# VHH binders against Rho GTPase-activating protein conundrum (conu), part 6

Target 1, 207 residues: Rho GTPase-activating protein conundrum (conu), of Drosophila melanogaster (Fruit fly) (q8t0g4r359to565)
Amino acid sequence: VSINALIRRDQQVTGTDSSLVPLFLEKLIGELLRRGSREEGLLRIGGHKQKTELLYNELESTFYQNPDNLDNLFRTATVHELSSLLKRWLRELPQPLLTNELIQLFYQCHTLPSIDQMNALSILCHLLPPENRNTLRSLLSFFNIIINLKDINKMNVHNVATIMAPSMFPPRYIHPSDNNSIAEQVRMAAQCCRLTNILILRGEKLF

## First folded at step 28 (VHH; from y3 with I28L Y32W)

Design zb4
Fold by OpenDDE, fold request of step 31:
Structure zb4 (fold): chain B 207 residues (1-207), chain A 119 residues (1-119)
Amino acid sequence: as target 1 above (207 residues)
Amino acid sequence: ELQLVESGGGLVQAGGSLTVSCAASGSLYSIWAMGWSRQAPGKERELVAGIDTGGDTYYAKTVKGRFTISRDNAKNTLYLQMNSLKPEDTAMYYCARDEYSWGYDFDYWGQGTQVTVSG
């Protein structure tokens, strides 16, 4: 289900103006912060695979039909299962969070000098659909809260960026110059990690 | 295709030590985070230890201070040194790798090697 579709459904359910962040995501982030912000390896450590899949399927198929059930599942799930759900949801969106139209432009920012990267990324963030922009903004805020507790949870900006980069820049949307070059693929992955790092570091300043 | 082959399991008395190994092939071993999971009878598979490309390590609370994970990139081999073993450590131990992130959210496992601790 697309972010836009989720937002529309949320508006139908709540009857109020939305933050343009999917309601399930707000709840998911809330649980992660409340129960997982101090857990070592948050976002990096995976949870039970079958339960994560159950959560994902419930989210995709029945969340709006039975939101209480999903709420209960979130409350009873481990924080590592919830973090796995977050990454999977981002990775498997119908189009990437950064959108089909802009994700390559986001990626190409790796070629810019540092002084220009911030401006370019900010412009691109403003070009995102409002729901994508606000979702990105909320995620970056969440990541920074986690990073601020790095002495406890051992998740610094580099660790978080490394873990989230494949979800932010899903490989199927990022095309290397040579698909047969392992070295090129490794470089591309590193560039995605660096860009994710910059996005996290800049955070609210991008918007 | 990625292949993970564990070895080194066996029977050991409580308080004893054991080292299990994992030979990885079909991938650039040095660029991936690796780890160990274990599964005891009637229990779910659980993360035991992880090591990333930068050398950072993670240990489950139940094994911290007793187990040591390490890797030899030149040999494409992962190790788990287990000391002060307890009957509760009895399980099938699996070598593991993450597919969709560079962490310890494992998607690939080997065939496993059985570790049995008698008490």
Scores: ipSAE 0.705, ipTM 0.863, lowest interface PAE 0.7, mean pLDDT 92

